# VH-VL binders against Myosin phosphatase Rho-interacting protein (MPRIP): the designs that were tried, part 6

Target 1, 108 residues: Myosin phosphatase Rho-interacting protein (MPRIP), of Homo sapiens (Human) (q6wcq1r43to150)
Amino acid sequence: KPIYGGWLLLAPDGTDFDNPVHRSRKWQRRFFILYEHGLLRYALDEMPTTLPQGTINMNQCTDVVDGEGRTGQKFSLCILTPEKEHFIRAETKEIVSGWLEMLMVYPR

## First folded at step 4 (VH-VL; framework fv_ofatumumab)

Design s7 (from b2 with heavy chain S30R)
Fold by ESMFold2-Fast, scan of step 4:
Structure s7 (fold): chain C 108 residues (1-108), chain A 120 residues (1-120), chain B 107 residues (1-107)
Amino acid sequence: as target 1 above (108 residues)
Amino acid sequence: EVQLVESGGGLVQPGRSLRLSCAASGFTFRSYSMHWVRQAPGKGLEWVSTISGSGYSTYYADSVKGRFTISRDNAKKSLYLQMNSLRAEDTALYYCAKDYPYDEGYFDYWGQGTTVTVSS
Amino acid sequence: EIVLTQSPATLSLSPGERATLSCRASQSVRSYLAWYQQKPGQAPRLLIYDASNRATGIPARFSGSGSGTDFTLTISSLEPEDFAVYYCQQYDYWPLTFGQGTRLEIK
């Protein structure tokens, strides 16, 4: 069951923000849906029939922190999991604040 | 059927301003990033500016940053390029271009372009 | 910025021949590369995106290949209407950049 959703920008896989060249990479615009079971899924569009491109398991999330220092991009968040860092970005401060509030309940 | 129609080009003196418009039809305008791409006479293509579907994010080529402003009116299905402090090097045919679905950064439809000549 | 270099600058061939156009990037753009065709007095037309995917309505004789820094557009058997200028474009990085173009002309 979805509990939150919206358009966000996702840093492309393999982006190394310590590499100055990668900081100019174009982020991908994807529709994100957070489900009450803790899965955060993203897809090409907001249609229920569109297959997800990826899933972040928030039940494994260790922290959700501001991403601007790492990415150089305003309104970005870093979702930390034991396996991988995920970087997402909103177009406005209000959008990123809403996502931060929804995602901050998961870190362990 | 997707259509993009540019207007507003003309002959203008260096240092002056010009505003280009692009009227869009045949697709859900608010859902797509839109772009301006220019082509100087006898030269290749140069990306100028991009605006996201919402209008919240804008991007500019270094050659125009601080002088040009991209904007859109989703209710009117129109894209704009406000060009200030024009230089001879801005002389080009200016195309309005539609992004592919999901703001990928390549252009599936282009208008016919509007000519901007910066000269006395 | 990512610089795209196209070669050759001009390719002279006859209808029925195979055309091979190259595009090289100064740094890896992965598979985020598109190809466009432009005829005199006309707007560019999207041919290929994501290095190898043919755009809707584009004839099967057009194909794209490559990844990273080295990309190729192939036209298997030239038709008279294929003589035009071809541009590659990367969209992996800001700013978006185009190659300088390859002019395909009748021999």
Scores: ipSAE 0.602, ipTM 0.894, lowest interface PAE 1.5, mean pLDDT 92

Design s8 (from b2 with heavy chain S30D)
Fold by ESMFold2-Fast, scan of step 4:
Structure s8 (fold): chain C 108 residues (1-108), chain A 120 residues (1-120), chain B 107 residues (1-107)
Amino acid sequence: as target 1 above (108 residues)
Amino acid sequence: EVQLVESGGGLVQPGRSLRLSCAASGFTFDSYSMHWVRQAPGKGLEWVSTISGSGYSTYYADSVKGRFTISRDNAKKSLYLQMNSLRAEDTALYYCAKDYPYDEGYFDYWGQGTTVTVSS
Amino acid sequence: EIVLTQSPATLSLSPGERATLSCRASQSVRSYLAWYQQKPGQAPRLLIYDASNRATGIPARFSGSGSGTDFTLTISSLEPEDFAVYYCQQYDYWPLTFGQGTRLEIK
């Protein structure tokens, strides 16, 4: 069952924010859905039947922190998992604040 | 179905201003990023500026940063380019272009273009 | 910025021949590359996106291939209406950039 959803920008896989060229990579606009079971799913559009581009298991999330210092982008978050860091960002402070509130119940 | 119609081009002296407009129809305008792309006479294509569907995010080519402002009026389904401090090298045909779904950054529909000539 | 270099600058061929147009990126753009066709006096027309996906209404004789830094647009058998300028464009990085174009002209 979905509990939250919205359009966010996702940093491309393999982006090295210490590389100045990679900092100019165009982030991908994807529709994110958070489910009650803790799966965060992203896809090309809002339709539940659209195959996901990827998923983040929030039950494995160790922290959700501000991403601006790492990415150079305002309203960005870093979702930390044991295997990988995921970077997402919103177009406004209000949108990123809503997502932070929903996601920060999972860490630890 | 999808139509983009540019207007506002003309002959203008260096240092002056000009505002271009693009009237959109046939799609849900506020759901798509919109772009301005220009082409100087006999030359190739140059991306100028992008605005997100919401209008919150804007991007500019370095050559126009600080001089040009992209904006949109979603209620009127119109895209604008305010061009200040015009230079001879801004002389070009200016196209309004629609992004593909999901702000991918390639252009599935283009207008016919409006000509801007900057000369004395 | 990512520089796209198209080659050859001009390609002179006859109808019925195969055309092969190249686009090389200064850095990997993965598969985020599009191809456009522009005829004199007309706006560009999208042919290919994501390196190899044919846009709606584009004839099967047009195909795209490649990934990373090396991309190719192939027209399997040229028709008279195919003589035009072709541009590649990357959308993996800001700013968005185009190649300088390849002019396909009739021999």
Scores: ipSAE 0.638, ipTM 0.898, lowest interface PAE 1.4, mean pLDDT 92

